# VHH binders against L-Ala-D/L-amino acid epimerase, part 30

Target 1, 347 residues: L-Ala-D/L-amino acid epimerase, of Pedosphaera parvula (b9xek4)
Amino acid sequence: MQIKFWPQDLKLAHTWTIASSVTSGSDVTSVGIVQLTDRDGTVGLGEAAPARRYNESTPGSLDFIAKVDATKLSFDNIEASMKYVESLASGQFAAKSAINVALLDGAARKAGKPIYDLLGLGFRNNHHVTSFSIGIDKADVIRKKVLAAEQYPVLKLKVGAADDKANLAALREAAPQKWVRVDANEGWKTKEHALEMIEWLAQDKFIQYIEQPMPADSNPKDIAWLKARSPLPLFGDESYHTAKDVDHCAECYHGVNVKLCKTGGISNAYEALQVARKAGLKTMIGCMIETSILISAAAHLAELCDYLDIDGNLLTTNDPYLGVTAEKGLLSFASAPEKLGLRVRAK
Below, E stands for the ipSAE of ESMFold2; O stands for the ipSAE of OpenDDE; V2 stands for 0.75 times the mean of E and O plus 0.25 times the DockQ between their complexes.

## First folded at step 11 (VHH)

Design r3 (from q7 with G99L; framework vhh_8fcz_2; at its last look DockQ between E and O 0.01; V2 from the best seeds 0.00; counts 0 for: pae E 21.0 > 2, off the site)
Fold by ESMFold2, look of step 11:
Structure r3 (fold): chain B 347 residues (1-347), chain A 121 residues (1-121)
Amino acid sequence: as target 1 above (347 residues)
Amino acid sequence: QVQLVESGGGLVQPGGSLRLSCAASGFTFSKYAMNWVRQPPGKGLEWVSGISGSGGWTIYADSVEGRFTIIRDNDKKMVYLQMTSLKTEDTAVYYCAKLRSEWRDSGFQYEGQGTQVTVSS
């Protein structure tokens, strides 16, 4: 088949001041787009949204994609195609995600189905709720962002800075009873400090869970110690990369966050979600800053998830694709112009 | 008609520094990731570093991280490789590269003759 790939810069919606002492992101981030076309003219789209945290970048992802021999890819045999792609290098999960998603988009289109039906999952419009992220910032900025996010029934509050208590207070002034999911992003370095912060959060009564309270490379006994004492559910994010991590995460967390760019695509994310469910873990799908390609790809797995955090395109001003929508935080494909595959089209 | 012209190579003692330049033309420069690759004597091509179209992301091979810095100037259509703490193992012809056309081919496009870096004592 034919393969095209290019970088796409995404502009974050954040407003930054010169006086800001903490930033939760940059004004621009970059993703890689992949387009596969077979001899029948069927097109599949994919995307790589690498994170520096996992030693990946968009240039590195595109360099890996450049090494792929497109003649060894087929919409008719995704497993063999991905076995070839996996053999080219260890890691490169964002790049592998782009290829896997594009293969599934094309395969589902050829099968006359959306991906969620190809997987046997289905999708209930306006049933699945995504959170909307509020990053680390000064309290007055957080208050403004929370007011602007009034339509979303669930917020994700990023913590791990000195002003966490002031930031939650600012959120609560703007939204006294809104459900909040907390993401510490490995920010609490000892089990004792993490427990102190979790107990403080539990007093709020509207905190649903906490993602990755401690560094992923912490002593597992410390994380398990924390799990046993936590008054709130704990989710492993940085700790849950692929299905291979399930035994560790079952000992250390109550749930796991699966991301397509951590697993290397929909195929492995499906496995990671199923393995986690079998182990008794709660599941969620998260994202990076992404276009509607990856956000829609994640939405196709929503029926396997207890929670969703797939707001990455909503945090940008220039998403170049149409796909799943999140009006009032409710995921729907009803307005998607494509009926098959990812249900994604370029604007 | 992509053109990539490398310069800035030379003979350097171990521990020294060089800055390589690449002048680009014939394509929309800011829309493509740019890379440096190198070919050591008698060996195949080895990827060194990459930078996104916007310059917002950089990545380095393990062997050069901490010593080399990739930089781009989209207004001048230039990419640079600032090399410090050079080692004899860095001896190679260095090429800048963009991704090839996605329609027919995949891979890096090497349009210049490269620039020789020799690290010797």
Scores: ipSAE 0.000, ipTM 0.120, lowest interface PAE 21.0, mean pLDDT 86
Fold by OpenDDE, look of step 11:
Structure r3 (fold): chain B 347 residues (1-347), chain A 121 residues (1-121)
Amino acid sequence: as target 1 above (347 residues)
Amino acid sequence: QVQLVESGGGLVQPGGSLRLSCAASGFTFSKYAMNWVRQPPGKGLEWVSGISGSGGWTIYADSVEGRFTIIRDNDKKMVYLQMTSLKTEDTAVYYCAKLRSEWRDSGFQYEGQGTQVTVSS
């Protein structure tokens, strides 16, 4: 096995702001690309999209990848490969995700299958709908963003700031009948404040659910208190990293948001989604700002999800890869240039 | 025990007006957003309007925006729906509803008998 890896700069279409992070003013973010090549020439692609919220970075991910002995990786034994990779360090979930995705891409190609078939999930084209995220901004900019997102039937509005009400009003002015998901990114610090905001939001009949209303390190009793009183479903994001968090989230939330950069790849995301469903939780799969590599990777798990928010590539202007499409929000591999593996190709 | 009692419905011609009232008891009224929902003949329940606990925020379904006004009196534990420019499609049983701690599709608590609104020539 040979491993190549490099950084990729992604240009944001718009300035991105969420409750838990202040934009540095940069309209550029970076990811790490991983390419695995085995002795027979089979290639697997992966991507590391680290989250600052979890103290990961692209440079750190690349450094981790640099430590990986490629000779210990095999498309024929993903489990053993990942056991080795995981032994190198704790954390580094984004980097590990890159390796895992690449391994599955290669393995699926060797098997003559797309990853969703390799996993036995299948994939229904034009069945799954992804939301399109609207970051925190001034109300007039929110309106412009929403208008620009006309083709997307479902929006995700970021909240947890002072102007939430104005922003929702602006959104509704521009899109009076669209379904809206709300993501607070831990922006509401007290259970009482969270409940107040949720009760306000619940008056809007087109709001579907609330994502991570309170900080993940909040007292679980407080979050459970909120769950018991919320008129809207609550989804854990920052509170749900892997399958290990299922008991906590079953107590505190109605659903969970799974991300490859949190789980360390498709394999663990698959597990995280399954155990959540078994626990009676609703499931969604999310993303970071990513290329079509990770977006497509996530899409391979769509059949395990009640909701999808995999729009990371749509928020960029220079995605260098082609994979799953989301025309009008409908996910489809029908036009993907590759038929096997990740079903992704470089432009 | 939550009690919601609706009144004010009746027969009215298109273009007419009605004012619905709801008397609430059995819970801390000002702490809950209140809503009006309606069930047209042969159709499912439809959300119409909501008002925050304090009355500081109101929202309306697109079908009634600009024609209906929701208001509340927390001292009297009353919520009202002023209906103007009524249309035949507004014909329904109207219920006063409190938000529940449940999923969106079943998130409304309406215990009353409702009040019939019929808009007809």
Scores: ipSAE 0.000, ipTM 0.218, lowest interface PAE 15.5, mean pLDDT 91
ESMFold2 (binder alone), look of step 11: mean pLDDT 83; pTM 0.850

Design r4 (from q7 with N35Y; framework vhh_8fcz_2; at its last look DockQ between E and O 0.72; V2 from the best seeds 0.00; counts 0 for: pae E 4.0 > 2)
Fold by ESMFold2, look of step 11:
Structure r4 (fold): chain B 347 residues (1-347), chain A 121 residues (1-121)
Amino acid sequence: as target 1 above (347 residues)
Amino acid sequence: QVQLVESGGGLVQPGGSLRLSCAASGFTFSKYAMYWVRQPPGKGLEWVSGISGSGGWTIYADSVEGRFTIIRDNDKKMVYLQMTSLKTEDTAVYYCAKGRSEWRDSGFQYEGQGTQVTVSS
């Protein structure tokens, strides 16, 4: 096995601000790209999109990848390969995601299948809808972003700041009946404040659900208290890292948001989705700011999800890969340049 | 397997009334929001009304608000659309649809052949 890896800067369409993080005036974020090649010449692509919220960074992800002995990786035995990779360090989920995704891309290519068929899931083109994210900003900027996003049938509004009510009002001025999913990103610090905000949101007839209303490290009894009283479904995002969190999230939320860079790749995300479904949780798959590599990887799991929020490449201007498309928010592999694996190719 | 059977359509004059019915089977009815959608002649599908699993949330398209009422009976596994003050623009095939959960949802599923409502003089 040969391994190559490099950083890739992504240019953001707008400065991104959410309640749990600050972009610090940067219009650029970085991901790590992994390429595995076996002796047969089969190539697998992967990507690491670390988030500072989880104490990870692109330099840290690439440093971890540099320590991986490629001779211990095989497209023919992903379980053993990942057991080795897991043994190198705890954490490092974005880096582990990059390796797992690359291994599955290669394995699926060798099997003559796209990943969704290798997993036994299939994929219905133009059936799955992704939301499109509107970040925290001044009301006038929110209005402009919403008008520019007219083609998307569902928006995701980032909240958790002082101007939440003004921002929703600006959205509704621009789009009175657009379906909206709300993401507080841990921004409502007490159960009483969270309930107040949720009750206010529920008065709007087109608010669908709320992600991570309170900090993930809040007292679980407070989150469960909120769940029991909420007029809208609550989804755990920061609270749902891997399948190990399922019992906690079943007590605290109505659904969970799985992300490849939280689970450490497709293999663990598949398990996290199945375990959540078995526990009676609604499921969604989300993303970070990512290229088409991770966005396509997430799309291969779409049939296990009630909702999707995989717009990370749409928030950039320079995605260097082609894969799954999202015309008018509808996910499709119909025009993807590759037929096998991730169905991804460099531009 | 989800089954939805619409009925109650017909020919009426403008200003008239109709009540549409939808019988649901193949799923735990009270755990899903229900919707009415319609397809006018030569046009695509358009959303009409929705109701949460409990019945506590209802919503209507602007074009029908004040004239149509969505009702559900969880014991009978039925959803209804009471239509009054009908206009020629209301002419369409009407379908009922199942949501993805008991809460409001932008995504829904329909299975039946629908029921034709024709409003003309």
Scores: ipSAE 0.256, ipTM 0.680, lowest interface PAE 4.0, mean pLDDT 91
Fold by OpenDDE, look of step 11:
Structure r4 (fold): chain B 347 residues (1-347), chain A 121 residues (1-121)
Amino acid sequence: as target 1 above (347 residues)
Amino acid sequence: QVQLVESGGGLVQPGGSLRLSCAASGFTFSKYAMYWVRQPPGKGLEWVSGISGSGGWTIYADSVEGRFTIIRDNDKKMVYLQMTSLKTEDTAVYYCAKGRSEWRDSGFQYEGQGTQVTVSS
């Protein structure tokens, strides 16, 4: 096995701001790309999109990947490969995700299957709908963003800032009847404040659910208190990293948001989704700002999800890869240039 | 297998009323939101109204708000649409649709043949 890895700069279509992060004003973010090649020439692609919220970075991810002995990786034994990778360090979930995705891409190609078939999930084209995210901004900019996102039937509005009400009003002015998901990114610090905001939001009949209203380190009793009183479903994001968090989230939330960069790849995301469903939780799969590599990777798990928010590639202007498409928000592999594996190709 | 059978459509004059019914089978009825959608002549499918699994939540398109009422009977596995103050623009084939969950949903599954509603003077 040979491993190549490099950074990829992604240019944002718009300045991105969420409640938990202050944008440095940069319209560029970086990801790490991983390419595995075995002795027979089979190639697997992966991507590391680290989250600052979890103290990960692209340089750190690349450094981790640099420590990986490629000779210990095999498309024929993903489990053993990942055991090795996991032994190198704790954390580094984004980097580990890159390796895992690449391994599954290669394995699926060798098996003559797309990953969703390799996993036994299948994939229904034009069945799954992804939301399109609207970051925090001034109301006039929110309006412009929403208008620009006309083709997308479902929006996700970031909240947890001082101008939430103005921003929702701006959104509704531009899109009077679109379904809207709300992501607070831990922006509401007290259960009482969170409830107040949720009750306000619930007055909008087109709001579907609320993501991570309170900080993940909040008292679980407080979050459970909120859950019991919320007029809208609550989804844990920052509170749900892996399958290990299922008990906590079953108590505190109605659903959970799974991300490959949190789970450490498709394998663990698959598990995280399955155990959540078994626990009676609704499931969604999310993303970071990512190329079509990770977006497509996530799409392979779509059949395990009640909701999807995999729009990371749509928020960029220079995605260097082709994979799953989301025309009008409908996910499809029908036009994907590759038929097997991740079903992703470099432009 | 999900089965949805619509009825109650017909010809009515503007300002008139109709009540649509939908009989559902093949799934745990109370666990899913139910919707009414319609397809006007020459237009695409549009949602009209929705009701949560428990019936605690209802939603209406702006075009029908205040005129239409959605109701469900979980014991009978029925969903209804009471239409009042009908307008010519309400003319369409109406379908009963199953949501993907008990909550507010953007996805619909409709399997029935629909029922024709024609509003004309």
Scores: ipSAE 0.042, ipTM 0.431, lowest interface PAE 3.7, mean pLDDT 92
ESMFold2 (binder alone), look of step 11: mean pLDDT 85; pTM 0.874

Design r5 (from q7, 16 letters changed; framework vhh_7pa5_2; at its last look DockQ between E and O 0.69; V2 from the best seeds 0.00; counts 0 for: pae E 7.6 > 2)
Fold by OpenDDE, look of step 11:
Structure r5 (fold): chain B 347 residues (1-347), chain A 121 residues (1-121)
Amino acid sequence: as target 1 above (347 residues)
Amino acid sequence: QVQLVESGGGMVQPGGSLRLSCAASGFTFSKYAMSWVRRAPGKGPEWVSTISGSGGWTIYADSVEGRFTISRDNAKNTLYLQMNSLKPEDTALYYCAKGRSEWRDSGFDYWGQGTQVTVSS
């Protein structure tokens, strides 16, 4: 096995701001790309999209990847490969995700299957709908963003800032009847404030659910308190990293948001989704700002999800890869240039 | 097998009232949000109203708010729509729709055959 890895800059179509993020003023983000090649020439692609929220970075991810002995990786034994990778360090979930995704891509190609078939999930084209995210901004900019997102039937509005009400109003002005998901990104610090905001939001009949209303380190009793009183379903995001968090989230939330960059790849995301479903939780899969590599990777798990928010590639102007498409928000592999593995190809 | 059977439709004059019913079977009725959707000639489907599985919350389209009332009897596995102050623009085929969950925006997985409502002078 050979490993190549490099950074990829992604240009944002719009300035991106969430409640938990510091506005860097930069319209550029970076990811790490991983390419594995085995002896027979089979190639697997992966991607590391680290989250600052979890103290990960692209440089850090690449440094981790640099320490990986490629000779210990095999498409024929993903479990052993990942056991090795996991032994190198704790954390580094984004980097580990890159390796895991690449391994599954290669394995699936060798098996002559797309990953969703390799996993036994299948994939229904024109069935799964992804939301399109609207970041925090001034109301007039929110309006412009919403208008620009006209083709997308479902929006996700970021909240947790001072002008949430103005922003929702602007959104509704531009899109009077669109379904909207709300992501607070831990922006509401007290259970009382969170409830107040949720009750306000619930007055809008087209709000679907609320993601991570309170900080993940909040007292679980407070979050459970909120859950019991919320007129809308609550989804844990920052509170749900892996399958290990299922008990906590079953107590505190109605659903969970799974991300490959949190789980450390497709394998663990698969598990995280399955255990959540078993626990009676609703499931969604999310993303970071990512190329079509990770977006497509996530799409392979779509059949395990009640909701999808995998729009990271749609928020960029220079995605260097082709994979799953989301025309009008409908996920489809029908036009994907590859039929096997991730079903992703470089442009 | 999920079955939804609508009834109660008919012709009424503007300002009149109708009460629609939907008999549900083949699933645990109380666990799912139920909805009414209507389709007017030449138009796409229009959501009318939704009620939670327990009946704890209801929501309405702006076009029918204050005039229509959605309700349910879980013991009878029946969904209702009381329509008052009917207008010609309310003319449509009215469908009972089963939600995919208890939540208000979970989409629909089953539809009835519909009952015709005609509002005309």
Scores: ipSAE 0.029, ipTM 0.403, lowest interface PAE 4.6, mean pLDDT 93
Fold by ESMFold2, look of step 11:
Structure r5 (fold): chain B 347 residues (1-347), chain A 121 residues (1-121)
Amino acid sequence: as target 1 above (347 residues)
Amino acid sequence: QVQLVESGGGMVQPGGSLRLSCAASGFTFSKYAMSWVRRAPGKGPEWVSTISGSGGWTIYADSVEGRFTISRDNAKNTLYLQMNSLKPEDTALYYCAKGRSEWRDSGFDYWGQGTQVTVSS
């Protein structure tokens, strides 16, 4: 098998401050692209979107990929291929995601199926709704961003900072009845403070749920205390990396957020979603800032999810790929340029 | 098949009371939040109230809070809306709506045909 890989800069449409990014009119983040080609000329595409929160970076992901012996990869045996890749290092989940996604793209193309059919899931066009993210900013900018996002029926609002109440108020000035999902990103350090903020959010009749209210490394008893008292559903994001976290998250949360770059790809995300569902947890699939490669990869798992937050490419101006679309927030492959695999093609 | 059948509507004078019922079938009733939604003549749908699958929490639109009480009987698969201190602006077709989970959500899977409530002298 031949392997090619390269970095890809993505230009953010809006600056983000809560994720410790450089705020400017030209914010840039980086992903790694992987291309596998087998002897038959079948091509599989993958992507690594590492997050600093997990001590990963694009240079580190590409360094790991450079160590992969492509002769040990096969579209005909993804399990054996990934067993080899996992043997090279612990961690490196974004890089492993890139390889796993590329392997599944190629395998599904050889099988004559889109990935959602290879997985036995199917996909209902225009059924699955993604949220669209509004970051923290000055009230006037939040109002403008919300008005520009009118087409999206559900917004995601980042909270966990001192001005959370002003930010929600600005959103409500622009959209009094828009459904909102909130993400605290571990921002509320004590269970008492978290409960106070959740009770405040619950007074707004159009808040759906809260992601990761407290730090993932908080005492589990404190998170369970919060769960028992919360008037809104709580989702573990930073707390749910792989299927191994399910018992902890079932105790502490009502649902979990799976991301391909946390699990190391579609194969492990599929398992993580199935295990969570069997444990009685609500499921969602999320993303980082990503191209249509990973966004489409996540969409192939949508039938296992109660909620989706896969807007990562919509937050950029220069996504170099075409795949799943999100017109009016509704996910669809109907106009995707490829019929097989990821259903993704370079522009 | 999911089926929701509303009843209990009628004509009442301002200040009066009515109790609406919704008989549910075709799904595990207790696993889903249930809502009342109303549509006044010439207007779009207006959410009125939601109750969790277990009945452990309720929420109300500002326009009805304090006057309306949502409840459910999971043994009888029935949703209720007790409407007190009715006003002419409460005149509407009232729908029973099934949520997608036990919690509040942005949409409804199914709704019934509605029952008419008319508040006038």
Scores: ipSAE 0.013, ipTM 0.495, lowest interface PAE 7.6, mean pLDDT 90
ESMFold2 (binder alone), look of step 11: mean pLDDT 86; pTM 0.863

Design r6 (from q7, 17 letters changed; framework vhh_6fv0_2; at its last look DockQ between E and O 0.01; V2 from the best seeds 0.00; counts 0 for: pae O 13.8 > 2, off the site)
Fold by OpenDDE, look of step 11:
Structure r6 (fold): chain B 347 residues (1-347), chain A 121 residues (1-121)
Amino acid sequence: as target 1 above (347 residues)
Amino acid sequence: QVQLQESGGGLVQPGGSLRLSCAASGFTFSKYAMYWVRQAPEKGLEWVSTISGSGGWTYYADSVEGRFTVSRDNAKNTLYLQMNSLKPEDAAQYYCAKGRSEWRDSGFQYRGQGTQVTVSS
């Protein structure tokens, strides 16, 4: 096995991107790309999109990847490969995700299957719908963003700011009947405040659920208190990293948001989703700003998800890869240039 | 530690101009969109303008569109707001603001002490 890895700058799209104007947004962000090549020429692609919330970075991810002995990796033995990779350091979930995704890509190609078939999940084209995120801004800008996102049937509105009411009003003015998901990103510090806000939001009949209303380090009793009283389903994001968090989240939430950059790749995400479902939780899969590599990787798990929020690649102008599409929010591999593995191809 | 320091405020006559600056430190400046916000007496915080990390994209409140110009010098870690054709209703404390670290996060997590803009004949 050979490994190549490099940073990839992604330019945010102005035309397509409504979330690019958020405070934490930049015109350019970087991800790490990993390419594994077997002796027979089989290639697997992976991507590291680290989350700063968890103290990871692209440079850090690349540094970790640099320490990986490629000779210890095999498409024929993903478990052993990952055991080795895991032994190198704790954390570095984004970097580990890159390796895992690349391994699965290669393995699936060798098996003559797309990853969703390799996993036994299948994939229904034009069945799964991804939401499109709307970041916090002034109401007039929210309106513009929502209008620009006309093709998307489901929106995810970020909240947790002073103008939430105005922003929701602006959203509804521009989109009177769209389903809306709400993401508070830990913005509500007390259970009472969270409940107040959720009750207010619940006045809108087209709101589907609330993501991470309170800080992840809040007292579980408080979150459970909130869960019991919430008129809307609550989804844990920052509170759910891997399958290990299932007990906590079963107590505190109605559903969980799984991300490859949190789980350390497809394998662990698969587990995280399955375990959550077994625990009676609803499941969703999310993303960061990512190329079609990771977005497609996530899409391969779509059949395990009640909801999808994998729009990261739609916010870029220079995605170097082609994979799953999301025209009108509908995920499809029908136009993917590759039939096997990730079903991703470099442009 | 994230630090933001606004400057350039002052007293101007209606129709006058001011240029505000914001010195940023403690983070990779070019990686973040930056905001100008303002607060007039007995009024809430009002969004004024946004500029993307590279400066390629700018947004303005309707109230200032065409009159204000936001810019940045990433080499100097400095944010600017050129304010032309100032009106009495523009009088406020102006703040430079930064959001959270993740691109999907929003809000004004960090803000400086502000600089006062007064518009009076």
Scores: ipSAE 0.000, ipTM 0.222, lowest interface PAE 13.8, mean pLDDT 91
Fold by ESMFold2, look of step 11:
Parts: sequence; C-alpha cells; structure tokens
Structure r6 (fold): chain B 347 residues (1-347), chain A 121 residues (1-121)
Amino acid sequence: as target 1 above (347 residues)
Amino acid sequence: QVQLQESGGGLVQPGGSLRLSCAASGFTFSKYAMYWVRQAPEKGLEWVSTISGSGGWTYYADSVEGRFTVSRDNAKNTLYLQMNSLKPEDAAQYYCAKGRSEWRDSGFQYRGQGTQVTVSS
C-alpha cells in the first residue's frame, strides 16, 4: 500500500502567552499525521502525539514512520502488520499508534463498520462525559476561564504545586458546585504529604478523583499505603503504560488512565483496558494535545471506560479534522459526516 | 433494565422527620454510588446527597448537612435518606439516582420517578 506522513502544528486555545501576545508567541505543539492507502483506494488515517515525558518527539516519530516498508502493511491483517512495525524498534509508541490507528480505520472501512462496531463495543451517543482542562493562571483569569467553560459538567485541575489551595479557591469562587477531577502529575513526593493533600481535597464535596498523586517510581509499598487510606479514588497515569503494568497498578491504585500514545494504538489500548477491567480496576482513557483523529480513536473505546479525559482537540484552535463532538462535554458521533472507520474526515 | 422506586414521602410539619427509601434492581447495587437529588416547584434539580458503593463514604449538600443521613443496605438493594429537622425549603420531589461508578462522579445515569416531600407551616 502507499504511506504518506507529515507534521501538523496545533495552536493552543490559550491564545496569549505571558511573554507574548502579538503575532508571535502563540503556544504551538506538533503531531504527526499518517495516511495509508491500499490498492483498492481505501484510506486510513492515524496520528502520532508524542510526549516529552516518555522521551519522544514528532520529528522522531516521523523518522520512524519513514523507515516503515508499506508493502508489509495490510488492512486485512493488522496483527501481522503491527508485528512487523514493532520489530523495527523498541519504544516509538506514538509512531506505532499512528500506524495502528490508520490500519484500523482502513480495516473498518473495508468491513463497512465504524471501529467501535468492528471491536464489538458499540457507542452510545451523548452518554460518555469528557472532562475539560483549565489552565493555571492568576485568580481572575482562572475565574474567567471557568465561567467560559460553563457548558462542561466536569473540569480537570492540575495540582501538586505550592498554590493548590489558592487555585482551587479561585475555581470554587467561579463554580462552587462544579465537578472537578484533579491530576497531581507525580507532584506529592511522600506518602504523608500526599495523604494530607488528599484529605484536604476530600473536604470539597465536588472532587471526583485524583490522578497519579505520587511519582510513578515511588516505593510500591508507599503507594499501596496511600491507596488503603485515601478518601478519594486514585488513578495511575504515568504508572500505566501497557497491559504489563496491571498487577502493579491493581495493588497501588483504584483505576488506571490509558492513552493511545502510551500503548502504541487502539489494539494495545483495547487490551490494556480489558486487562485492567478483569483485574477489578476502574478505567479511563486520556489524551495529549491531539487532532480529532486521535480524539475520535480514543472515543471508539469509550464503552470500556468508566471515565474519559479526551479534550485534547478542544484545547486547540485549528483542529483540521471533523469527528467525534463534545457539546456540553457529551461525546457523540451523531453529527460526524464520516460514517465508517474512525468516523473522521478532513475539513 | 435499571429500576429505581422511591417511597416514604409525605406531609410533615417544620421540624419533623421522614425516611425515604429507594428500591433498586437491574444492576449490581453495591458497585455503584447512589445519589439523592430533589426538585422544588419552579426550580432546577438540586443535588442532596451521595453515598459510595460500599456505604463507607457519604457526602451532603451544605443545605442539608447535619440534618439528613444517607445510608444503604446492599443486601436488600435499598437506599435510604433519613431527613430530620425538616424546613419549608426542603419541600420537593426527591429522586434516587444510580451513579456511574463506585465513587462520586460528574453525574448519574438513571433516576427514579420520585417521591413528594411537603413541609407545611
């Protein structure tokens, strides 16, 4: 088949930086787009959204994709195609995600189905809720952003820093009863401090759960000690990369956050979610800053998830694709113009 | 096939008490947080209380904390709300609702038809 790939810059909706607010100085990230076309003219789209936390970059992802021999890929055999792709290098999960998603898009199109039906999951429109992230800033800016996000029933707030209490207070001034999910991003370094902060958060009647309170490389006994005492559910994010992490996360957390660019695509994310569910873990699916390609790809797995945090395209101003929508935070494919595969098309 | 049936409403005088019940079926009751919500005439839906799937954690709106007690009997698939020191502003249609998980979250999936609580001077 033929393979095309290119970088795509995404502009963050935080329209002005503190240092610059003119024609220069908009925050920009990049993703890699992959397009596979088979001999029948069937097209599959994929996306790589690498994260620095895992030592990946868009140029590195595109360099890996450039080494893929497209004649060894087939929409008719995704498992064999991905075994070939995985044999080319360890790591490179964002690049592998792009190829896996493109293969599934094409395979589902050839089968006359959306991906969620190819997987046997289905999708309930306007049932699944995504959180929406509020950036940290001065109190008056936080207040304005929270008011502007009124349509979203759940907000995500970053914690784990010195001003956590003031930032929550600013949010509560604007939205005293809004549901909030918090993400500490490994920010509480000792189990005693983590417990203190979690107990403080639990006094707020509208905090749902906490992602990754302590570093992923903390002593597992400390994380388990915290889990046993926590008045709020704890989710492993940085701790849960693939299904191989399930035993560790079952001992240390109440749930796990799966991301396509950690697992290397839908195929491995499906397994990571199923394995977590069988182990008794609650599941969520998250994202990076992404276009509708990866956001829609994640949405196809929503029926395996207790929670979703797939707002990555909503945080941008220039998403070049149409796919799943999130009006009022409710995920829906009902208005997606594409009916098959990923349910995504270019604008 | 989720079914929720509220009962126990009625007319009480200010300062009185009522105990609401909610019979649940069609799902594994102990795996889900349960909610009490209420709607007064001409008002929107107001959250009242949440209880975790195990019953170990309870949460209350400021307006009812200290006066209302939520509980559950997982062996009987029944949710309760004990309402003490009732005030005229507590008068509403009360609904029980099934959450999406064992813990509190952004919303509930299903609610019952409700039971009326009237507080008359």
Scores: ipSAE 0.000, ipTM 0.380, lowest interface PAE 11.3, mean pLDDT 89
ESMFold2 (binder alone), look of step 11: mean pLDDT 86; pTM 0.879

